# Ledger of designs, part 301: VH-VL binders against q9vpl3

Target 1, 224 residues: q9vpl3
Amino acid sequence: RGKINIQRPKAPHYERARVVAVTQPKYPELPKAKSCFKTRAERTQQQQENPYNEIIAREVRNWLDHSRLVAFFHLSSITADDIFRVRVQLHKQNLHLKSYGSKIIEQAVKNTRYEAIVPLFHSNHCIVFSPDPEKTAALLRIVRRVPQMVLLGGIVEETMLSRNQLVAYAQMPGLHAVQAQLVQTLSQAPGHLIQQLQAHQNSFVQVLDVHAKNQMNEETPKST
Below, E stands for the ipSAE of ESMFold2; O stands for the ipSAE of OpenDDE; V2 stands for 0.75 times the mean of E and O plus 0.25 times the DockQ between their complexes.

## First folded at step 11 (VH-VL)

Design D103 (framework fv_anetumab; at its last look DockQ between E and O 0.31; V2 from the best seeds 0.64)
Fold by ESMFold2, look of step 11:
Structure D103 (fold): chain C 224 residues (1-224), chain A 121 residues (1-121), chain B 111 residues (1-111)
Amino acid sequence: as target 1 above (224 residues)
Amino acid sequence: QVELVQSGAEVKKPGESLKISCKGSGYSFTDYWIGWVRQAPGKGLEWMGIIWPEDDYTRYSPSFQGQVTISADKSISTAYLQWSSLKASDTAMYYCARDEGIYESYYFDYWGQGTLVTVSS
Amino acid sequence: DIALTQPASVSGSPGQSITISCTGTSSDVGGYNYVSWYQQHPGKAPKLMIYEVSNRPSGVSNRFSGSKSGNTASLTISGLQAEDEADYYCSSYTSSSTWYVFGGGTKLTVL
């Protein structure tokens, strides 16, 4: 469940550039002729996509540079209408739900401190950006209504946090002063980045295992 | 300080409509889920449903789906529980409660004082 | 609606420790750490005593503790006092459509 063989190719690339998708990216598994011969349309698309990819990658870099809170989620199958309502609720809290292609993320974080996050984006995902780390609890309360969004981890005050660390951050009493101390303490652990990447990989495997278990135990996901 | 204040006791006849209220104060009302819990006389607690007050997104217990309506008016920080046609079996104490859970956590930290609803012929 | 299973009553003398059980399934108590416990005195609203299996909110005596093993959660009250006489309810998450299910309740009597 999850793989959809889409037989209709997607032709108008510029129409996609007008609107940033809020919902899951579509991943048609189109059979590709792995040959040296490309059509003129494919060559033109490839050339247009490279400048488009750089523009979008700069948008992602700007979000990362100007967001004190960034949260990463795995996103399973969900209708566009269902995720749109959640996006509106997040936006009212100054929380900005975005989705970008894996290659765009790779390009955006290239030669930056965040280059090591790229493996998290090989599966279907979404990202929430905000200038206000105090909104972490609000984010997590809203996403409770969306079992299709599964927290992987995040970045708070330019410090990478695991899923459990981000949840603990959101729950701290005496919030502002305690949160500043927690982030500072985590930032002073020199091997913490490698440990967080290992924890994210383990958490992602556990998330997939929990999703498979929950999908066996839960009723089928609603479609519109 | 967080407070949930419910409307007063009600005495009704079968077939009548009713809307009871729960007003939250001392916190950001639209940032928390509000649940409704029923307790029949001498009986235990039963979860009826929960609401996100900002947009009225609601989850109902299967036992109560279609039997009551949960709503909110965020402009006055108030949640509601309503019946279109009361039954004698609706006689119970009704509590509202704030859900404090953040992520994969589910519990009620603050409770209203309760609203006694009596439905008799 | 199947409530979580609790004993109907438990009794103890002042100073003793007592334990109230809450038994569900692998799909609720056993599968999640979302068990909470509530105390209710006669004529009063419930009060949160334990959340997330074992966490105690501020203002709740450390005589109250929670745990679970398999499909059974437990509330333990040490140093039993007369004020502990009340009804106690457990609650657990079961599914994305059913965020709460309560146990049937346990009447604690202090002799």
Scores: ipSAE 0.658, ipTM 0.836, lowest interface PAE 1.3, mean pLDDT 80
Fold by OpenDDE, look of step 11:
Parts: structure tokens; C-alpha cells; sequence
Structure D103 (fold): chain C 224 residues (1-224), chain A 121 residues (1-121), chain B 111 residues (1-111)
């Protein structure tokens, strides 16, 4: 008794095959449901023409223009709750955490001095704005609460800074503190002035050296 | 000048509760992390945890998670370390310290004088 | 567990230069670039001597210097003085675990 091959049923007799073929209900071709999935191209085009995006882009520009401190962060698998918590903490320090889509950022900075930031926004990102550059250290202390916030860089006093430069900036004594030190130094005998000037230079050189080392490490392609 | 002043030495019995304090002065208390460090007699430094005093956000070392509670009262610029039930093994010097580090930098620039906790039967 | 390993003891004579090493056991110590060093005299609180591998806080003697090579950070004390006799601890942040780690400490004896 030949094992009925259930995987490859024998073709029915020719007459049966004909009857089955003729009696198969012709189901009306389901109207090609316009795939509700707007092609990526259609989605992109619709997003570009959305007046709402223009409004948001304008908002972003306004923030950029009125902020003396701007910090860019990558968000790595952060929860909404964590974002909210850090936002509240930042807000208490007059630091404003905002999140915008990459397209909005592109539109916002197009043909502006900020166009160089576009490459930073390829994934989930947030921006922190502040009118006070002296809050950089405070910002970087607060964000320690959220390891998922990865610092990418920033803008301070209209100058683009790398991550390391921004950290270095945050570690510098405030302008007033530096001024106070300068006044103290100037009030002291000429011999002390040279030592302090050298100390600042050394500190600066150290910062530059750290920066240079970091750049060199980034340029060494991991030869896989 | 930045100062951290801790509460005085404590002598307790096993099973008792204890709360020690660390008062910060000379800086904005809510703008810096405060850490607690344990040092058993003749042993090294052990990080216990840290707190952000503004909203009492805390992080603990795995070894101390659930064993102690770190809290703060920002109104009086004071951080606390608390035990619900002391053990003899909790006998140690406890230090509070201010974390000056930013972003990925972590270091304690100012330390309290320490609080000696002795737990004996 | 990420551990920082220090020699148990180091000794030197007055005027000499000594080095204390701190070696991380795991490559995951993303924080090796942020090694700090603390000095602790008997019965006293630790004092920050070096932060971020090589930075010296104000008030710390220029005889103290920090460096790093690979996964080993080093504290160098030049012109050793009797007052330098203390325990020294290295510390680092672990990026993976979001906590501090201290080395086991090094007892420095001035002979």
C-alpha cells in the first residue's frame, strides 16, 4: 500500500482537475489595498510639505539663535520616563531639553551657520539649549543621571565644539573667576604673573593635547 | 570654602537602626552629587552610592543595594546614610564626599571628616 | 567585576621618586581615562591628589603627577618626603556599571 505522499499529492485525474479548475471560486481580486504603507519616498515628501514642519523648523532656529549654549546628545534606548525626569532637572537650571526629527533639523539649519550639525542627527537625538554658557558644567553633571544620553558636541558662544572641547570648556573656571584671578595676578609682584601665565598655558596645552589625542584615536581606522 | 561636616561617632548594637548625616556648606548643595564611602577597620575604600540632592535620585553599589538608604534634605544641605538594622560587619568609618566630576569624569574633591560606626554586642 | 589592582606596598627614601601603579582588569572600564588618586593619612579622610589621570587640584604639590599607559594608571611622587607616607588609592568610574571602583590601596613607606 503506497505511502500517500501528503507533501506531494498526486495530481488528480484529468477530468477531476478540469472540474476543480472550473469550480474554483473566482474570488474577486481584493482591490489592491493601497498599501497604507506610504513608500518611504511618499512619507518623506509629505513630511517636507507639511506646514507644521516649517513652524517647528523656525522654532529650532529661534532656539539656536538665542542660545549661548547648545549641547547635542544621542539617545541610546532611553525611556520616556527617563527623558522626562532629566528634562525636569535641566529645566530647574534653565536648561531646555528638546527633541526634533532629523528632517526638521535639516530644514531648520539649511543655509545657516549651523548647517554643520546636520550629520549629528542621524538617529535619536536631543538638544539642550541654554542662554547661559556657564551652565555647561551643571548640564554635564545632570546628564550623568542618564547614561543613555551620549554627548556628541555642542555650540558655545557661536563656536562649534567637539565633545571633548565642550567637556574641557565646562571644566574651565568661569569668566568672572578667570577675571578675578587675573586681577589678583596683576596685583601681585611681576614674578608671580609669569608663573600664572605659564600655568594657564600649560593647562591649555594639556587640553589641546587631549583633544589631539582624541582626534588621532578617531582617525585610526579599526583595521578589522 | 567648601566643607562637608559629618555627624559624630556612633556606638550601636546589632539590630538597631542608624542614620548619620553629612552637611555641605560653601557651595550650591543641589548642584553636586554626594557620595558615601565605607572603610572597614584596616581595609580599603568602598564606594557605597551617590545621590543627586535636588531630587534624591540615588545610585548604589551592588554590594550595598538594599542594605542602606541614602537620602538628602536640600533645605538644610544635608545628606544621610541610613541602616534599618545594623550588623557587626557594618563597623566602619563612613565618609561623605562631593563629586566634582562632569559627564564621564567621576572624582571626589571634598570629603567629610568621617563618621565612625561601631556595632558591637 | 571590574577591579583596580594596586601594589600592596611601596617604599622609598627621602628625595627619591616612586611610582604607584593602578591596573584595570577589564577592558570595559570605559572610565580608565578618568582615573583619580587619593591620599589618606592614618585616621584622616582621603584627599584628592590627581583627577582625570593627570590633573592636579589646587593646593596639591607639584611633586605629585599622574600618567596612564594602556590599562595602567600611575601616580608618581617625586622628591619623596616623610609627610608623603600614607595610603594611596586609585579610583575609576565604570561605564558599564555606573559606579565607582577603588583600588585596593597602596601603603607608601618613607624609609
Amino acid sequence: as target 1 above (224 residues)
Amino acid sequence: QVELVQSGAEVKKPGESLKISCKGSGYSFTDYWIGWVRQAPGKGLEWMGIIWPEDDYTRYSPSFQGQVTISADKSISTAYLQWSSLKASDTAMYYCARDEGIYESYYFDYWGQGTLVTVSS
Amino acid sequence: DIALTQPASVSGSPGQSITISCTGTSSDVGGYNYVSWYQQHPGKAPKLMIYEVSNRPSGVSNRFSGSKSGNTASLTISGLQAEDEADYYCSSYTSSSTWYVFGGGTKLTVL
Scores: ipSAE 0.832, ipTM 0.922, lowest interface PAE 0.6, mean pLDDT 86
ESMFold2 (binder alone), look of step 11: mean pLDDT 92; pTM 0.948

Design D104 (framework fv_imvotamab_arm2; at its last look DockQ between E and O 0.22; V2 from the best seeds 0.00; counts 0 for: pae E 7.2 > 2, placed apart)
Fold by ESMFold2, look of step 11:
Structure D104 (fold): chain C 224 residues (1-224), chain A 121 residues (1-121), chain B 112 residues (1-112)
Amino acid sequence: as target 1 above (224 residues)
Amino acid sequence: EVQLVQSGAEVKKPGESLKISCKGSGYSFTDYWIGWVRQMPGKGLEWMGIIWPEDSYTRYSPSFQGQVTISADKSITTAYLQWSSLKASDTAMYYCARDEGIYESYYFDYWGQGTLVTVSS
Amino acid sequence: DIVMTQTPLSSPVTLGQPASISCRSSQSLEYSDGNTYLSWLQQRPGQPPRLLIYKISNRFSGVPDRFSGSGAGTDFTLKISRVEAEDVGVYYCMQGTHWPYTFGGGTKVEIK
């Protein structure tokens, strides 16, 4: 049905129209009273078992498996023009900016070594993937001009790094071999740092999201 | 060791074009922003804009948007400031400066010696 | 654009005595990462500017420890504990938190 035909072909307008079209699917209207009786758990489970969600989850898995650098960001409100410019700038450095639903991330990393990242996705977020860990410094330089993207941490050479560890990795002088060796040394004590990161981000996200984003509040039920 | 060496002083007439240069050395040129700052005679500093030399992404101060062009040639580690049509009010000292490239840094750490541009009939 | 207001305009000081320069911004300079990108520059007569202090209070390499910076929020101060003849010049505060970067109007330090 569509309220407005926004599928008109133009380069930057096409990108916006594609996003808008995906965000406004219209199905036949059903009586709202009947949908009110479904539990939150039933709707969440139904979405997680959707075959389309598994295809997207596999795409996320492929990015994680083939990226030697993965960086996680909290994303506050940003215009489509600004995020497009950031995506282009990152792409020129072989850095790939992506965003996925938290449920798809959970499905993608279930029963993998990456399962520890799931708590990072209960807030609005974006992820940067790259096969090139030497581009970490370039990534950080680009995003320092993007206040809407707040670094949470990352993965380098399959090793989880906190925000401070990732920044330290990027600041080291010189040689790829030296940076790879440092990542191995830092991985000797991983668990405590992730817990402290989660505590900080949950407090920050709760204040930010309560007034602006209703979707975040619905993602934090106490039940599994 | 880090050096920013600017082109020499220029004397021009109104309406002429001009391109001044800033050559960086002693560091990884494409890993830092290069900014341009104007200082009119006897006046303070005015930020004009910056460029990321790797991909030529440029941001301008609103006061200078459309008045100048900032560009870079990374193959010779050089940034440029360019006017298509100079005005007498463009008479000033122009500095290039490096915006520190470490993630938690947003300041100009190294400055060029300046290029004096004089525009008079 | 963020307005940076410096006081005083001129600071005549006896050699060996302290000098204090104030800078006020029109809004908070705290960035989304929790840092505050306020810096101080020195421009000696006939020379280009040089960096003295970054992120409020950090001295840049080669800057003597008689220079110190302090402040928070919108109010910042550069202090010279004992002014020397080579400290004569104009001092600028600069903010890098918000685009576009903006400078204070400058404070001339001169010897009485």
Scores: ipSAE 0.036, ipTM 0.538, lowest interface PAE 7.2, mean pLDDT 77
Fold by OpenDDE, look of step 11:
Structure D104 (fold): chain C 224 residues (1-224), chain A 121 residues (1-121), chain B 112 residues (1-112)
Amino acid sequence: as target 1 above (224 residues)
Amino acid sequence: EVQLVQSGAEVKKPGESLKISCKGSGYSFTDYWIGWVRQMPGKGLEWMGIIWPEDSYTRYSPSFQGQVTISADKSITTAYLQWSSLKASDTAMYYCARDEGIYESYYFDYWGQGTLVTVSS
Amino acid sequence: DIVMTQTPLSSPVTLGQPASISCRSSQSLEYSDGNTYLSWLQQRPGQPPRLLIYKISNRFSGVPDRFSGSGAGTDFTLKISRVEAEDVGVYYCMQGTHWPYTFGGGTKVEIK
């Protein structure tokens, strides 16, 4: 009994093939998984009709007001899965990835100190919020592997920074580290001063000792 | 103090599998990329790939893509480099290194002591 | 891939004398953020590589002042003002701007 080659099933008889072809349930093409990211057009249309736009705008404002680090990113052809992965990764660092429509952002920041960010939201974008400005470096390390996320700029401690400035900021030692270093430097200053003062005294004493020894050696008469 | 400690020297035969390790300490292991570098005997340094330990996202150099597997276990702050089937040409010193680069570019500030892998018949 | 070309291959130096190593990249290493991610590494005999210089001219922590880096675009230089015995080894330039990251071929510094 010939081993049924399960890997290369013999093509069914023509008639069977025809029946199978006709009886194959035409599964409606699974709607192309609407990329969870609604096209800009779809987002814009939904934003116009959403009675909750004001609520969302308030949420955005709340995030802005309570965040010490805000980073703005352009999104280029990123999949929902990729976004999800990045979101999870950021979340573990207490970084919160959010996406809002441009109109919502505009509404949220209207007549506020954040109004200057509106031009950054002309395309698909996302925002990362954090209560900790020291997470800037962590943020940049995470997003570097995501080419679809392009850093546009950010706000750190109420200061708007360009992309380059944000990168530069991330390279700086944290405020606490700098403060600690300052304290350490200040704490060493008195010690150094004392050492310097003592060094001069010690040097003086050594010179005097040498002089005293030399005088003693001169006063010892060669007892012939 | 930041330290990367690698597993000991390995002597293997062609066709054998191997997994070497790099343990990080003295820093937040999940906040930095770990990279692997190959140095063949008497030769220069070659980047193999990098891994983000938090989610094990890995990026390989094209020349090493499919040739090795880089992995990490964040619970024990350890990164791994593994071969399914070693070749004599895999004989080399392997280094792990920590990335301190910002955003889309890298430099590596701390290095492991290296793991010598010898593959001989 | 970016090709990093180091010259010379070998640099015999007398103790106390200066040494200079050149590294040239096949393309600009300036990144969009304005930084150039060129690094210099030192590998002493039997030791792992050690970072000396990052971003062209920044000395890594613990690196002596006798080491200095310079350059721009595609041309970079590592200088040792006064070579000491401990400076014997192979020096590599590395670019971290473009994936895959690549090393120069190395320059062996030896004492005459």
Scores: ipSAE 0.021, ipTM 0.545, lowest interface PAE 5.6, mean pLDDT 84
ESMFold2 (binder alone), look of step 11: mean pLDDT 92; pTM 0.937

Design D105 (framework fv_imvotamab_arm2; at its last look DockQ between E and O 0.10; V2 from the best seeds 0.00; counts 0 for: pae O 6.5 > 2, placed apart)
Fold by ESMFold2, look of step 11:
Structure D105 (fold): chain C 224 residues (1-224), chain A 121 residues (1-121), chain B 112 residues (1-112)
Amino acid sequence: as target 1 above (224 residues)
Amino acid sequence: EVQLVQSGAEVKKPGESLKISCKGSGYSFTDYWIGWVRQMPGKGLEWMGIIWPEDSYTRYSPSFQGQVTISADKSITTAYLQWSSLKASDTAMYYCARDEGIYESYYFDYWGQGTLVTVSS
Amino acid sequence: DIVMTQTPLSSPVTLGQPASISCRSSQSLVYSDGNTYLSWLQQRPGQPPRLLIYEISNRFSGVPDRFSGSGAGTDFTLKISRVEAEDVGVYYCMQATQFPYTFGGGTKVEIK
């Protein structure tokens, strides 16, 4: 019995679609004198899509404007339960997991240096926003349990960082760690304290300068 | 003060069921993973699996998948390790331990006192 | 699975003298976030394990300064600078870089 195994749609789905097709209202043919005429359904679709896209783009702009940390991830197939667990875990650290269409991202970042991130959103993705850049280490730790989320890069304090730069940033001491080092230094020696303060100041300035130069070199418009 | 308190020692016969407990206190129970570790008599430590108590999501070591059940009841801040049918080879000390959480990056930072399970004919 | 190999299996030591315990992993314990999830545990006789060192070299709260950890990649060391009577027990390295977590076979530290 070497017959070809042909699978047809399930009868309930096919019968449901057939019933729906028969009961659909007849859409009038376009009037010949009004070839520019559009149906009410087409007009309503255009209107609904435009207003919602603008509202969502404003939401993205608000997140970008109020987030000192933005991280971009490629998102593989993941169950709704798993992504919900991750969203809750991130939220408890003031990390906000979102996903938006590429057109909306393009609209939100137009005329900024961040336009270079638009190609990251041509594939399945998600974004994490936070007002707390010191939460970068916590972000990476939580996502470690989620192999479906693959870090692509991010924005810290308005500076675009590659994946490796963001990982390196996450390993740097935070402000309270710097303050703890200051207290320890006061217990030891004045010269040691001056050296530590100057090193921290210089390291942040140097990191920002290097990242700004790298961002300028990599912001060439892309063509397909 | 973080504390994990396990149920008392058990003496069982092969084929019997058993459910041992691990009650957490002094911390936000649903913000941390809880793991189970086996120590065979005179042997080292073996990781059995881990649970996220908020939604009862579990990960098992391949060696223990299908051999035991890890569960939790977040309303009483308690995790469980369960056998449907004990074997003599299940004789061991069983520990629960708190793994990483939302706010901290430690791994197995607090341990229960252990539950000795003895299975003999 | 990442195999963790500890040496020596037994470390008899004179009170007040140093002890050194080695742990080797079958592959790098550096995760893609740049962190190395290598811990050291102490199990005193008749007690549960307790955390001593996390992420190679960081002492957990309440751990005396005589304990220190070092290493990189696949090779790690726990040192006790001056062994005290309370340090008798079995020491385990553990990796949490990937599931399943795995432990070294243990090193028994005892007083000569």
Scores: ipSAE 0.564, ipTM 0.800, lowest interface PAE 2.0, mean pLDDT 80
Fold by OpenDDE, look of step 11:
Structure D105 (fold): chain C 224 residues (1-224), chain A 121 residues (1-121), chain B 112 residues (1-112)
Amino acid sequence: as target 1 above (224 residues)
Amino acid sequence: EVQLVQSGAEVKKPGESLKISCKGSGYSFTDYWIGWVRQMPGKGLEWMGIIWPEDSYTRYSPSFQGQVTISADKSITTAYLQWSSLKASDTAMYYCARDEGIYESYYFDYWGQGTLVTVSS
Amino acid sequence: DIVMTQTPLSSPVTLGQPASISCRSSQSLVYSDGNTYLSWLQQRPGQPPRLLIYEISNRFSGVPDRFSGSGAGTDFTLKISRVEAEDVGVYYCMQATQFPYTFGGGTKVEIK
């Protein structure tokens, strides 16, 4: 019983080979996984023809109007998987990562107070929205893990901030903390004033007491 | 006040497993990185790795990759460093430290008191 | 890995006199954002490290003004204007520009 050489199977007869070739299910070449990241060009072209552009633009406006923290990022060669992971992480902090085409952004912010952000969207970008400006520090810490995300700037409490300003903002104590500190300072102010006012009086009394003691010591005759 | 409190000194034999802890307090534990640093006796500081406590994302130094495991339990604001099998060469002081971790800030601002691990036969 | 080289290894100093510690990196510590993530740490005997300076020249909270940091690129310096008894310990530079973070070998400051 001839050992079936499993390593070099004899080529089937020509006719069999033809049948096998014809019967081989032509699996449609899995469309080359269009990189989930359609090239900017592909995205832009598809967006131009999409009747939903206005709807998306409205969505963007809604996000902008209802967010107290908006951060703009450039994306450099980031994978869809990485974006997903970041999105999940941000979401846990009530930070919402969104990506929109430049044209959509332009349409969304046209004739609005946000028009100045348009120049930031010349390449692959994403936006992070948050209702809580105090999450700025958290955002920046999370993004630190993602070198592909480059901070460009942001909007905090309706104020546009540069990258540096946003970083500085994140380093500041929260508004409530500052307010609390202010209240504490103000509450201590009367006490300090009273102390300062009393300090002079107390000093005067001490000086008088020393003077009185010195006079008493001078009047005590050395009883020889 | 920000504090990192580490577990007590450990004396172990080679081959034993060990898990030491670092508890953070006085701040939002999930908003800061926790790093681990090794200091062998009479030697300098060595960065081992860091963890983001919120989701336990971890990054290791290549020198420590696969040698130790860094973990965290955010529910009790505690980070961990563990060995599956200790070596005599693991004898060192281990520090946990908070990484401020803002986008443009990379430094350890607060440190634990350290945990001395002694591995001897 | 970025190698951090500190000099001197030991710095005996008289009380009230200045001290200077040098740290050199094997490559530029300037990050792509233009910042330099060099920090200085102090470790007193029997104590954990303490942050002194971050980003070359910024004093951390509670750090006395006698400590100052300077430098650029690959060369950095920590200065103590007037050494006090409490300043005895080992000082480390640390780079955080690139993973893994790396420390200098340390400089021991001692009182003569």
Scores: ipSAE 0.017, ipTM 0.539, lowest interface PAE 6.5, mean pLDDT 84
ESMFold2 (binder alone), look of step 11: mean pLDDT 92; pTM 0.944

